# Miniprotein binders against q8vxy4, part 1

No score or structure here was measured in a lab: all are predicted.

Target 1, 290 residues: q8vxy4
Amino acid sequence: METVVDKDVLKSSGAELLPDGRRGLRIHDWEIETLRGTILTSLAVEEWEKKLKTSHLPEMVFGENALVLKHLGSNTKIHFNAFDALAGWKQEGLPPVEVPAAAQWKFRSKPSQQVILDYDYTFTTPYCGSEVVEKDKETVEAKANPKGEATLQWENCEDQIDLAALSLKEPILFYDEVVLYEDELADNGVSLLTVKVRVMPSSWFLLLRFWLRVDGVLMRLRETRMHYRFGEDEAPTVLRENCWREATFQSLSAKGYPVDLAVWSDPSSISQRLPVIKHTTQKLKIPSKV
Unless a header shows other numbers, all headers, positions and changes below count from the first letter of the chain.
F, E and O are the ipSAE of ESMFold2-Fast, ESMFold2 and OpenDDE, as the mean of both directions, binder to target and target to binder. V2 is 0.75 times the mean of E and O plus 0.25 times the DockQ between their complexes.
[cut] marks letters that were taken out.

## First folded at step 1 (miniprotein)

Design F2
Amino acid sequence: DSPELKEAIKYLIELAEELGDPELAEAVKELIKLAEKLGDERLALLIMWLAFAALRLGDPELIKAVEEAIRLAKELGDPELLRIALKLYEALEKLKK
ESMFold2 (binder alone), alone request of step 1: mean pLDDT 60; pTM 0.448

Design Fd2 (at its last look DockQ between E and O 0.01; V2 from the best seeds 0.00; counts 0 for: pae E 24.4 > 1.5, pTM E .792 < .8, off the site)
Fold by OpenDDE base, look of step 2:
Structure Fd2 (fold): chain B 290 residues (1-290), chain A 82 residues (1-82)
Amino acid sequence: as target 1 above (290 residues)
Amino acid sequence: SKVRILIWVDDPEKAKEIAEKAREAAEKLGLKVEIEVEVRGDEVRVFIYIEGDPEKLEELIKKLEELAKELGAKVEVRIEEK
């Protein structure tokens, strides 16, 4: 549903819609945009397989899909794309989820014919977004040192995202959700990476969600939340919370939870029932223009 | 030329048969072969990567397509032109 926001509410909030058919808005020195394209072409799949050094990609990769957050005053760009997410997957290299059928087959196979699932076919990614500082063109001519990407550094902190503040009855000025990749695990579950943003008069809130269900085996949820408040007198700071949750169906059954797949269709309802494996909170100080 | 052949089967034993026959056929033709087998629940994917002489590649592709057909398997062939 396109939330048709009243033009007067946008204007009173200091927000404007992006021009030229772009999907997004500008508010308080932030430009927030979503990009949507098609699934990768066969040629693009081959290029990505080569670049990522993998023979395997998710069934549906939206290579042109992105969510972009630009802080115009600092030329800071936070963005989310499928390529960097898959690069993270390949780098982490989690052990493959043992499915009962594959386990039974490993036992029947002669030791010389181990079907080694040498990769995480679930496409589980540790991806938390991509960050870049775009240098102004004038400074690029003087320091042609190709390594000068100012890497934004996330600092560990004890601060938490105030979810109660996010529950305030503010108008939603912009909302969108973009799929980065999806895989049906050959009808044995779902692997889904999505990113969504909500912009309100007081803040923007982002959720990158990796959802995995392997039917009858496990559920995995990796969520990255980002929050930025407008008009704080302090140095502009993005708060990022990473949460990894996971449970086996066996462990859920042992706790008296239903094992019916229909009950486990919505990650948002399930997230509270899955135990936390890892939780981290970090701050990103947005550079002031020097 | 490098060729990737993907064969989908519903049975791990069929995947094993395909992998064994593909290796034996490639070796007889003097082709370089790499075989990856993925188990995705009830679906088994056999990836066969072959490199060598184009005429021998075409002969192996045809044998694997016939084998896939006999097993009731789906087959996809991708040719990477260098």
Scores: ipSAE 0.000, ipTM 0.222, lowest interface PAE 11.7, mean pLDDT 80
Fold by ESMFold2, look of step 2:
Structure Fd2 (fold): chain B 290 residues (1-290), chain A 82 residues (1-82)
Amino acid sequence: as target 1 above (290 residues)
Amino acid sequence: SKVRILIWVDDPEKAKEIAEKAREAAEKLGLKVEIEVEVRGDEVRVFIYIEGDPEKLEELIKKLEELAKELGAKVEVRIEEK
């Protein structure tokens, strides 16, 4: 589904498509771009395994895929990439997830030659995005402003993403979705990390989604939503919602849900059936000094 | 002082010119330089890592920014602190 953007709507919204075949736009004080490439080569896989201190990676790692949102006035960069997502993967102490017996021979050596696997078979990640204030001219400007006034700190808040603003019938100026990594668990499920963005005249909104289904065992849905309304505050404030949902197939069956795997193929259609196990709302205040 | 300069071009010949001029200028200024070139489709990224005297380093940055503008290239300068 390709969206054709009306040039008059772009002009009236103060937006400009990025030039030279780049996928994205510039609107107000933001530059929003998606990048696409192929999965990692064998040599790149070896390099990433060393850097991430792991013996295995997802079957498909889109190391050149990214979503990048730059706030030009503050040099703030919010971005999403596979490397940062996998860097967090090994830090979470999750309980073991049993895979179907037919698949276990691929992930376990014989008992007499057992080795300790150093990765989580599900690739579950706590990743919620990457943020940095770029100080590219810090050395050149150090004499004028020795203190770093630009800091990035997510703060817990009671503010909610304004769903009414998202429900307004505004034209979509830009939309894209990129895959960061994917693994099919030796054909016994899916582990998928994606990020999508939509830009409207009044705001931008994104959804980072980790979707896991281990067939016959459990499902996990970890969603990060970010929303920014143009021109609402003197200082840019990005709202972030993290919502983690999880359930075993056994627990869903006990509630009367069907166990047919086809019913559980689309996380968007089934998300409300998965109980929330963690929910946080945070805000990022971007310094407006200098 | 240590800085990282990223330059994006859509022509490998421009990337070669940038790398050659950066290496020459760094030698003249007595700066340590490491250059990596990444090719991604028609886009070429030139990573220039410079370390040395802050005054000479600032001069090299100015020269590279001027060169990037002459070639119509996008440039990003990042100050790295250890």
Scores: ipSAE 0.000, ipTM 0.077, lowest interface PAE 24.4, mean pLDDT 75
ESMFold2 (binder alone), alone request of step 1: mean pLDDT 76; pTM 0.693
ESMFold2 (binder alone), look of step 2: mean pLDDT 76; pTM 0.694

Design H4M
Amino acid sequence: SPEEIKEAERILLEAMWLIFELARKAEELGDPELEKALEELREALYKILEILEKLGDPELAEAIKRLIELVEELAKKIEELGDPELKEEVERLAKAIEELIKALEEKK
ESMFold2 (binder alone), alone request of step 1: mean pLDDT 69; pTM 0.602

Design H4Ms
Amino acid sequence: SPEEIKEAERILLEAMWLIFELGDPELREALYKILEILEKLGDPELAEAIKRLIELVEELGDPELAKAIEELIKALEELKK
ESMFold2 (binder alone), alone request of step 1: mean pLDDT 58; pTM 0.376

Design H4P
Amino acid sequence: SPEEIEKLEEAIKRLAEIVEELAKKIEELGDPELIRAIEFLLWMVELLKREAEKLGDPELIELIKYLAERLEELAKELEKLGDPELKEEVERLLKAIEELAKLIEEKK
ESMFold2 (binder alone), alone request of step 1: mean pLDDT 69; pTM 0.634

Design H4Ps
Amino acid sequence: SPEEIEKLEEAIKRLAEIVEELGDPFLLWMVELLKREAEKLGDPELIELIKYLAERLEELGDPELLKAIEELAKLIEELKK
ESMFold2 (binder alone), alone request of step 1: mean pLDDT 61; pTM 0.451

Design M1n
Amino acid sequence: DTSEQIKRAERLLLEAMWLVFDLARKAQETGDPELTKAVEELREALYRIMEVLDKTGNPELAETIDRFARLIEELQQKIKELES
ESMFold2 (binder alone), alone request of step 1: mean pLDDT 68; pTM 0.512

Design M1t
Amino acid sequence: SPEEIKEAERILLEAMWLIFELARKAEELGDPELEKALEELREALYKILEILEKLGDPELAEAIKRFAKLLEELEKKIEELKK
ESMFold2 (binder alone), alone request of step 1: mean pLDDT 69; pTM 0.528

Design M2t
Amino acid sequence: SPEEVEKLEKALEELREALYKILEILEKLGDPEAERILLEAMWLIFELARKAEELGDPELKEEIERLLKAFEELAKAIEELKK
ESMFold2 (binder alone), alone request of step 1: mean pLDDT 67; pTM 0.497

Design P1
Amino acid sequence: SPEELIRAIEFLLWMAELLKREAEKLGKSPEEIKELIELIKYLAERLEELAKELEKLGNDPERVEKLKEAIERLLKAFEELAKEIEELKK
ESMFold2 (binder alone), alone request of step 1: mean pLDDT 62; pTM 0.442

Design P2 (at its last look DockQ between E and O 0.03; V2 from the best seeds 0.00; counts 0 for: pae O 13.4 > 1.5, pTM O .663 < .8, off the site)
Fold by OpenDDE base, look of step 2:
Structure P2 (fold): chain B 290 residues (1-290), chain A 93 residues (1-93)
Amino acid sequence: as target 1 above (290 residues)
Amino acid sequence: SPEEIKELIELIKYLAERLEELAKELEKLGNDPERVEELIRAIEFLLWMAELLKREAEKLGKSPEEIEKLEEAIKRFAKLLEELAKEIEELKK
């Protein structure tokens, strides 16, 4: 569904759709865009495996898929892509999850060996997005660190994203969701990294979601929420909330929860039931134009 | 083909209607509020998946590979729906 937002509602909100067949909008010095392409070609898979120093990628990697938020006033770009997400996965190197006996065939180079997967086949990523300050030639001088790189720094804070404010009956001016990668874990689950954004007259809200279900073993949810309010007189600040939730099917069963895979299919409904492993909130002060 | 995509869209709609029926049956059971809430959430997810699959089907090009992927996703969705239907029948006993 293209939410055909009324052009008058867009205009009254200070928003305009992106031109030239681009999917997104401009609102209050933000340009928000989604990019979609095909899955990686076999050649691109080999190149990514080499760059990431891995022998295996998710079955479906949308290498050209992205969500991009540009703050035009500061040349700050926050963006989400599969490559950086997989780089995060490779760097974190979580312990491998026990592969169900049915999935072992996918990982068996030799039928007779117990496949101890020495790697996280679940593609669990700590990825929270990618940040860059696009150097216009003229503005480079003022806030460069001593190395000349304008590094965006997330600061830990106690501020929480007001989800109730996000439930306000504001019109959604733009909504999109983009898959970055997906793997079916040899028909024994799902590993899915998605990013979605909604833009309202008062704010934009983003959810990067890593969802993992290993059938009969565990569910893992890593969510990064970002929120930015328009028209605050203070320095432009993005709030980022990271939440890691996880439970084993055994632990859920022991609590009397149904262990039916059908019940455990929606990350959104399940998220409240999975125990929190880690929670962090951070803020990013967007550099003002000097 | 455009005909195959249309058939897949009709299958997704049928599965979504079956989910809505199962949701209405679940609301009548009332006996285990926690388990009923869980199954309601499962239904809400499957309805969301049905809407995603529908949107994908509507966007699909004419590539055989894209159609095959959608067929596989629909088969998985149908399996989850059958599992949910069995759990709802078990709650009726």
Scores: ipSAE 0.000, ipTM 0.203, lowest interface PAE 13.4, mean pLDDT 76
Fold by ESMFold2, look of step 2:
Structure P2 (fold): chain B 290 residues (1-290), chain A 93 residues (1-93)
Amino acid sequence: as target 1 above (290 residues)
Amino acid sequence: SPEEIKELIELIKYLAERLEELAKELEKLGNDPERVEELIRAIEFLLWMAELLKREAEKLGKSPEEIEKLEEAIKRFAKLLEELAKEIEELKK
């Protein structure tokens, strides 16, 4: 359980806790909530395999876990969940990770005879979050108008998330982190998707992180950061940064880094040593409600 | 078909045991430490693949096509094990 800041700081920041034991708060025109549940039951695993058209899922899928951010004036919802992330993994469909030593001795055998599995067992996902504008139940026009009157579009931009503002010592009004899925790679590494959020009087910030370590082979770090500043402009926007980092242990060893797996256990401590292979910055303009 | 799946799981376990035996033989060699390390990593990769094949075989409700695909994967695994054993035997020379 996360510790929430005392009621005096909440009140002075214009924030209130969500009622009835819900984890989260309302602040300005946002409602921010985390949801927690158990891993998928065996029946749920079968249903998800059918829906995703796969016979493979991570060892631990937290299908009830989520982070939900609602902009109340526009009914805009930004949310994070395991199902959408695994749909992304299925669509990307990366090939199995090749072991360097196996590649060297394969020269005596045909390459097609070296492929044991035909799916991406790392569960690598391009997932950057889910967005929707929720329609009013009573609006008949919303039902009759299926086209993108309320669509959300991320646009490429040069705006940067203000990391200096994030380093300021504002009180943290709410913080939580949820796991979406995890796999131990049959005790040969880790594949982990998490999302965390912190809410301060001036903004909210979140980090969606996919972390992969295939022991002795390869590491991947795919991070999505989102930031929203309260009340700064009339045209509210969310900034999103997507940064992908990747390196093989062989390439790190060639640069003189140690190859001890204990050194590479914490993505936060090692992220700057992994080369960036993709970096994008985007913005989402939240629609105005008439 | 349930009997076929049980036989496949037993075969996967046997192949994994053979890999562990090869790793012990390889650890005792001192001839070429870089090559020994490469082959140990290959063995660990194949042990990981064996665990994934076992998990796949343990799933229920497989079609005849899924069973045939699993059998093909196990045959490729066994062939890689034979090639690895030959590499280790050559290294002993």
Scores: ipSAE 0.065, ipTM 0.553, lowest interface PAE 6.8, mean pLDDT 79
ESMFold2 (binder alone), alone request of step 1: mean pLDDT 78; pTM 0.713
ESMFold2 (binder alone), look of step 2: mean pLDDT 78; pTM 0.724

Design P3t
Amino acid sequence: SPEEIEKLEEAIKRFAKLLEELAKEIEELGDPELIRAIEFLLWMAELLKREAEKLGDPELIELIKYLAERLEELAKELEKLKK
ESMFold2 (binder alone), alone request of step 1: mean pLDDT 65; pTM 0.488

Design P4t (at its last look DockQ between E and O 0.02; V2 from the best seeds 0.00; counts 0 for: pae E 10.8 > 1.5, pTM E .460 < .8, off the site)
Fold by OpenDDE base, look of step 2:
Formats: sequence, C-alpha cells, structure tokens
Structure P4t (fold): chain B 290 residues (1-290), chain A 83 residues (1-83)
Amino acid sequence: as target 1 above (290 residues)
Amino acid sequence: SPEEVEKLKEAIERLLKAFEELAKEIEELGDPELIELIKYLAERLEELAKELEKLGDPELIRAIEFLLWMAELLKREAEKLKK
C-alpha cells in the first residue's frame, strides 16, 4: 500500500520525494532509494555463478533490486544487493542442513531421497549490507595520492536500537520493501532475503531479514536492523543490530509449539519465539568530509 | 499465579473451540493440508492443556499465544479459500 504522504507533511519534515521516477526521498542530508528490476536472466545467472564460484543460486535472484542510503554530506553509501549477500553466503559456508528423508509431515513431498548436499542449499547469508565512500569525480582527478579509502568501520557497542522510540506515532514519510532473493528449497521450505526501510521525521529504520524455513527441520532468522536519528549528535552515527535466531522443529515441538508448515509463514510473528543464537550491536561513525 | 493458570485454561479452551470451528470450515473447503494442520494444532493444544496444570511456566504462555496467532492465520487463509 503506497502510503500517499501528504506533500505538506513531507515539507514540514524537511523531506522531498526523489525526482525522475526514482523511488525514494531526500531528508536531512540523506538520500534513500529503492531499485527494482527483474529476476536474473540465464546469462546473468551464469555470470554470477562464475563470479561467486558456485554452481547454484537461489531460484529467484533480483540482481538489480537494491536499497540505497546515501549520506550526501560525507558521500557515504550504505546499500543492500543480492550479489554481495550471496558473496557473504558463499564465504561463510555454513554446514548443510540435513533434511530427514522421513520428515513425515511432508504430505506433498514425495520421499525425496535424503539429499545430503555438500553445500548450504539454504542460501543462509551473514550479509549486513555494503558500505562505500563515493569519491567525488572532481576530487579524484586532483588527488592522485592513493591515500586509503576511508574504510567504514563498524565499532562494537553496547548501545541498542530503541524499538520503543520506533513505535512513536510519527508519520511514515517513506516505506518500501525489496526482495533480494528467494528460493522455495525444491518445495521443502523457503529461503528469503528482504530489505525494508521506513523513514520518519525523526529517523530512518531499516530491516534486512534473512528468513529460512526448512520444512520439518528448522527455522532460521537472521536480522540486521539499522537505525539513524536525525539532528542529535555532532557525529552522524548509524546503529546496527544483528540478531541470529534459530530453532529446530524438534526443539519447538518439545516446547509444545506447533511445528506445522503453513503456520510458520510470517517471520515477523515467529521472530520473538526463536531462540537467539547470536546478537551483536555495532555503530558506524559516518566520516565527515575532510 | 493461580490466576494466570486460570487465564491460560480459558485461553486454551477458546483456542480449542476456534480450531474446532476452523476444522469444520476447512473440512467444508476440502483442503487436506489445512485439515491436517488444524488436527496437529488441536493435538498440540490438548498436550499443552494437560501440561498447564503441571508447569505454570512462562514458556507455556508463549506456546499458547503462539497457537492463538496460528489459529488467526489459519482463519485468514480459510477465509481466502472461500473467496
């Protein structure tokens, strides 16, 4: 549902919609944009398989889909794309999930042979986004000195994202959600990487979500939350919270949770019920243009 | 507390009734997968109801709240199949 935000609410918030058919807005020195394209062509799949050194990609890879956050004052770009997410998957190389052949609950699935895949067919990614400092073209010609790319460094911190502050009755100035990739796991579940952003007058909030359900086996949720508040600190700081949650169906059943598949369709409702495997909070100080 | 256990019993009874109603609605729709899901959820609710008297555990509250949400999802899916 496109929240048709009133133009007066946008203006009063210091926001403007992006021009030229671009989907997004500019607010408080941030440009926030979503990009959408089609699923990868067969040729693009072959190119990505070669680049990623993999023989398998998710069934649906939205190679041109992205969410982009630009801090204009520092030329800092935080962005989310399927390629870097899949590069993360390939690099982490998690153990394959054993699908028990006898997961009796698969009414639909023929007893698929116990395909012990030697690779993580779930496409589980540790991806938390991509960061770059875009050098202005004019400054590239003048500074022939290959002084180091200001590597954006995430610092561990104890600061948590105030989710209660995000529940404030602020107008949503912009909202969008973009699928990066999806796989049905040969009708045996779902692997889904999505990124969504909401922009309010006081802040932007982003959720990158990897959702995995392997039918009758496990559920995995890897969430990256990012939050930036406008106008408070002398040094622009993005907070990032990473949470990995996971449970086996056996462990859920032992706790009395229903383990049936149709049930576990919405990761938003399930997220609070999956045990936390790993939690980390980090901050990114946005470099001032020196 | 005894008062929380009683609220949980009432929640389970409401859930069981909602699943029985859903089971009838889905049986009328002839969706075998949804019927099996509801049967499974009803069995899990009955198990939870039996354990309620023993445990008084916060995990049991979470499990019941789960099953409530499940019943609502199934109801919405059943309502989509009727359209």
Scores: ipSAE 0.021, ipTM 0.298, lowest interface PAE 6.9, mean pLDDT 77
Fold by ESMFold2, look of step 2:
Structure P4t (fold): chain B 290 residues (1-290), chain A 83 residues (1-83)
Amino acid sequence: as target 1 above (290 residues)
Amino acid sequence: SPEEVEKLKEAIERLLKAFEELAKEIEELGDPELIELIKYLAERLEELAKELEKLGDPELIRAIEFLLWMAELLKREAEKLKK
């Protein structure tokens, strides 16, 4: 069955596709766009390695891929890109993943593998998106904004993303998913960072997902969900939920789960079996230019 | 399975040859600690390959697969050191 967006649905929702073959739309003073390019060239890899002060990057880095959510009235931009995500990975600097217990018996009398591995080979990132308030040339030149309302800060909150509203059967006006980086861990797993967006007449919803499976060792799932309801309030806000889940295969096996690698290939089907290790909710108030 | 065991033995043999060459190539460039770890890992893989022939244990296969993955990371690190 074909699922294409009707032009009448777009018009009745106040939505307009971006022109000139661009992927995205404008709706309720938001411009939502996805950008795609090729994997980093060898020269770009060297440049990024210098800038991030690392000798290692994921096998596939989509440096020109991005997802951009721009609130036109305030010039607020929320965006997702590989460079910022890898900067976060570099800054966090997690220790290398431990050797499985079955193999540790054979390494007990030798120096730590951590001394050899001077980077987190899982590319695990705390990245939850990038935010900035952009200034046009005239505004910047006329007035400096040293501390004011143009500074964006996520505030912890008790508000939660309304799952009931997300369960409503609205037409999807725009959907896309881009990969920011991927590494197959020399065929022993997957490290994958993706971001996707769904735009409906009443809201947009975003999922940034970092998925890690080190075969026979460990799984990590770090998800950032964002939700914005159009036209609800004088003070528009974006809700964000971060949920981090992690388990070793050893701990899952101890609870009786199968250890077959095929069972653990799809994060969507297994997420409920991974215990939550961190969960936060936050909000971002979109600044007013008035 | 027999196919799985044979594939793994071939991977171990290929890696051991690469490690022998790599240890010689980085003798002047590498940290003595890194060279010792390369030799240690090569020794462990040789012993595990012999154990695999004797036992054919599925849990041993998983441990060897993980060790081969770690050895590949070590190989990448040593290659970066040469450059």
Scores: ipSAE 0.000, ipTM 0.330, lowest interface PAE 10.8, mean pLDDT 74
ESMFold2 (binder alone), alone request of step 1: mean pLDDT 71; pTM 0.581
ESMFold2 (binder alone), look of step 2: mean pLDDT 71; pTM 0.577

Design Q1t (at its last look DockQ between E and O 0.06; V2 from the best seeds 0.00; counts 0 for: pae E 16.9 > 1.5, pTM E .478 < .8, other shape alone 8.19 > 2.5, SAP 79.397 > 70, placed apart)
Fold by ESMFold2, look of step 2:
Structure Q1t (fold): chain B 290 residues (1-290), chain A 83 residues (1-83)
Amino acid sequence: as target 1 above (290 residues)
Amino acid sequence: SPEEVEELIRAIEFLLWMAELLKREAEKLGDPELEEAIKRFAKLLEELAKKIEELGDPELEKALEELREALYKILEILEKLKK
């Protein structure tokens, strides 16, 4: 997931690669970094199950993988990680998908017994990212009961992500994609949570995507897009779009779409064909020091 | 070269994200500023297509066809909105 760009382009854009083998860059008072590690160890799985109050986790959880975007002047941190996403999955608690043939493949415990599923084995998550304003250590210690002057809140808005600002004519200074968790549904589908980021001289843009295909049954696509333009001469804001798309294979067949699973293998190529079931647009005002 | 292929892959994925955003805006409103963005998208796609065809990489050619299909779907949406 190595991305290399011309050093002259970096310097002319006011960007610096992060040092010491870290993956990411600093640009316009943002530090943008991706982190990678291994899947959870057996001990970590037990710890996460206890903390999340669940006896089940995805087959592959990349607990150390993350995308972190930190606005240095305000200590605002936007980040993406598997733990928070699975906390969301647990809280939403969708019922298990009812076509048991695919679920029975994954959860059979004995040849002579049916496994009764009592949890959402698709790991569908409403996760749209994590954000926090990190307080200075000295400030926190000086106040026994501090009152926050600014609280991070996503506010509903009609503003849309500026498509013109995403013009391809800008060089891509940094691009990376990080997997947060993955489950193959015992070879009967895919449940995949990823986040990718593109940094250009004028902006950063990211896509957090949950993709679910239960073969022959249904598909879910839950996408969160965030966009931030550098150097706005106003209160800087992050725009966030959350779009949920979902359809059963039966409903797509009734509309005349083919049922061939190869046609539905890549979410980027098929997203336009999945009906929208929820769409929200929000903004986050970055707190500033005067 | 490996650097050129990597840059083209980044451009293709960026353009796919733009196409999805343009489709959503076209679905809601036929805004003149949106139509200008679509024209720029189409021009960038043409420039990208020329570079990809010069390289002759079959995986890049496949990705380019996906981009062309996405653009045609966006244009279909705009055509419906004008009627």
Scores: ipSAE 0.000, ipTM 0.197, lowest interface PAE 16.9, mean pLDDT 74
Fold by OpenDDE base, look of step 2:
Structure Q1t (fold): chain B 290 residues (1-290), chain A 83 residues (1-83)
Amino acid sequence: as target 1 above (290 residues)
Amino acid sequence: SPEEVEELIRAIEFLLWMAELLKREAEKLGDPELEEAIKRFAKLLEELAKKIEELGDPELEKALEELREALYKILEILEKLKK
């Protein structure tokens, strides 16, 4: 359901809902939209397998699902889609998670075959979003000069996302979550890539979350947080925080944590208990229209 | 530690976000008890967020427990609505 934000609260915040049945809003030169479709058809799966040079995709790939943030003044588009996420997975090529011998039977077509997975069947992605500067069609005809696509470059920074500013008692003007892909790991866990956004009067905040649980083996959490504050006099800057957390069930048990799967069903309750493997913060300066 | 606080803030952000998902599902179901439980959960998260900003509040543990209780209550209501 749409959070029925009071129309007066939207107006007072300089926000308007997107027209024409589009799910999203416009606020402070940003257009934020979510797109939803169905799971990939068998034909689309074959096309994606060919494009990605893979023989395996997640069981549920929402190929038309997206979250889109457009900065209208610069024609900058930050967007999240399953294809680019899976391209990231394929490119990173993490070592496969060792499946316990007790669970290997689920992956066995023959009882005598050791399941040697030579690929990351967990679909772990390093994906942090996709960025593009959309050229206005009118400017493309006039500037036959292939002047370089302004490559949006993330710069490493020490600036952290002010999570306290995100705890402010601001009304949520828009919120949505979109599943990009999901896999049940042959009933031996979950691999889930989701992206969510909330828009407040002062800012928008986004969380791309890759959640992995391999039952009895490990939990992995890869999160990309993005934050943008409205009305700063400085050049429009998006902060991006990437955090990779991971622990084995054995490591958690050794720390005295419960290893009951029911306690570990929600990545939120777990995120704090998983040690940080990698953390990075970056900033994106949104190009001014020259 | 600063890391533990950052982890707590991250959990609160997620829980706030879960509370919004749950609020939407509650609104779909038209269950006033679920809506009220989610409103309480969101309020407790806001209170916990403030207490984390106030680094070293002994009431932080209490607020976390109240949040857990509110979450369990929401889950219990959701399980009743699925039957």
Scores: ipSAE 0.000, ipTM 0.226, lowest interface PAE 12.2, mean pLDDT 77
ESMFold2 (binder alone), alone request of step 1: mean pLDDT 72; pTM 0.591
ESMFold2 (binder alone), look of step 2: mean pLDDT 73; pTM 0.600

Design Q2t
Amino acid sequence: SPEEIKELIELIKYLAERLEELAKELEKLGDPELKEEIERLLKAFEELAKAIEELGDPEAERILLEAMWLIFELARKAEELKK
ESMFold2 (binder alone), alone request of step 1: mean pLDDT 67; pTM 0.513

Design R1t
Amino acid sequence: SPEEVEELRLAIFELWMILLEAREILEKLGDPELREAIYKLLRALLELKEALEKLGDPELKELIERLAKLVEEFAKKIEELKK
ESMFold2 (binder alone), alone request of step 1: mean pLDDT 66; pTM 0.476

Design R2t
Amino acid sequence: SPEEIEELREAIYKLLRALLELKEALEKLGDPELRLAIFELWMILLEAREILEKLGDPELKEAFERVLKAIEELLKKIEELKK
ESMFold2 (binder alone), alone request of step 1: mean pLDDT 66; pTM 0.484

Design S1t
Amino acid sequence: SPEEVEKLKELIERLAKLVEEFAKKIEELGDPELIERAELLIMWLEFIALRLEELGDPELAEKLELLARLLKYIAERLEELKK
ESMFold2 (binder alone), alone request of step 1: mean pLDDT 69; pTM 0.525

Design S2t
Amino acid sequence: SPEEIEKLKEAFERVLKAIEELLKKIEELGDPELAEKLELLARLLKYIAERLEELGDPELIERAELLIMWLEFIALRLEELKK
ESMFold2 (binder alone), alone request of step 1: mean pLDDT 64; pTM 0.475

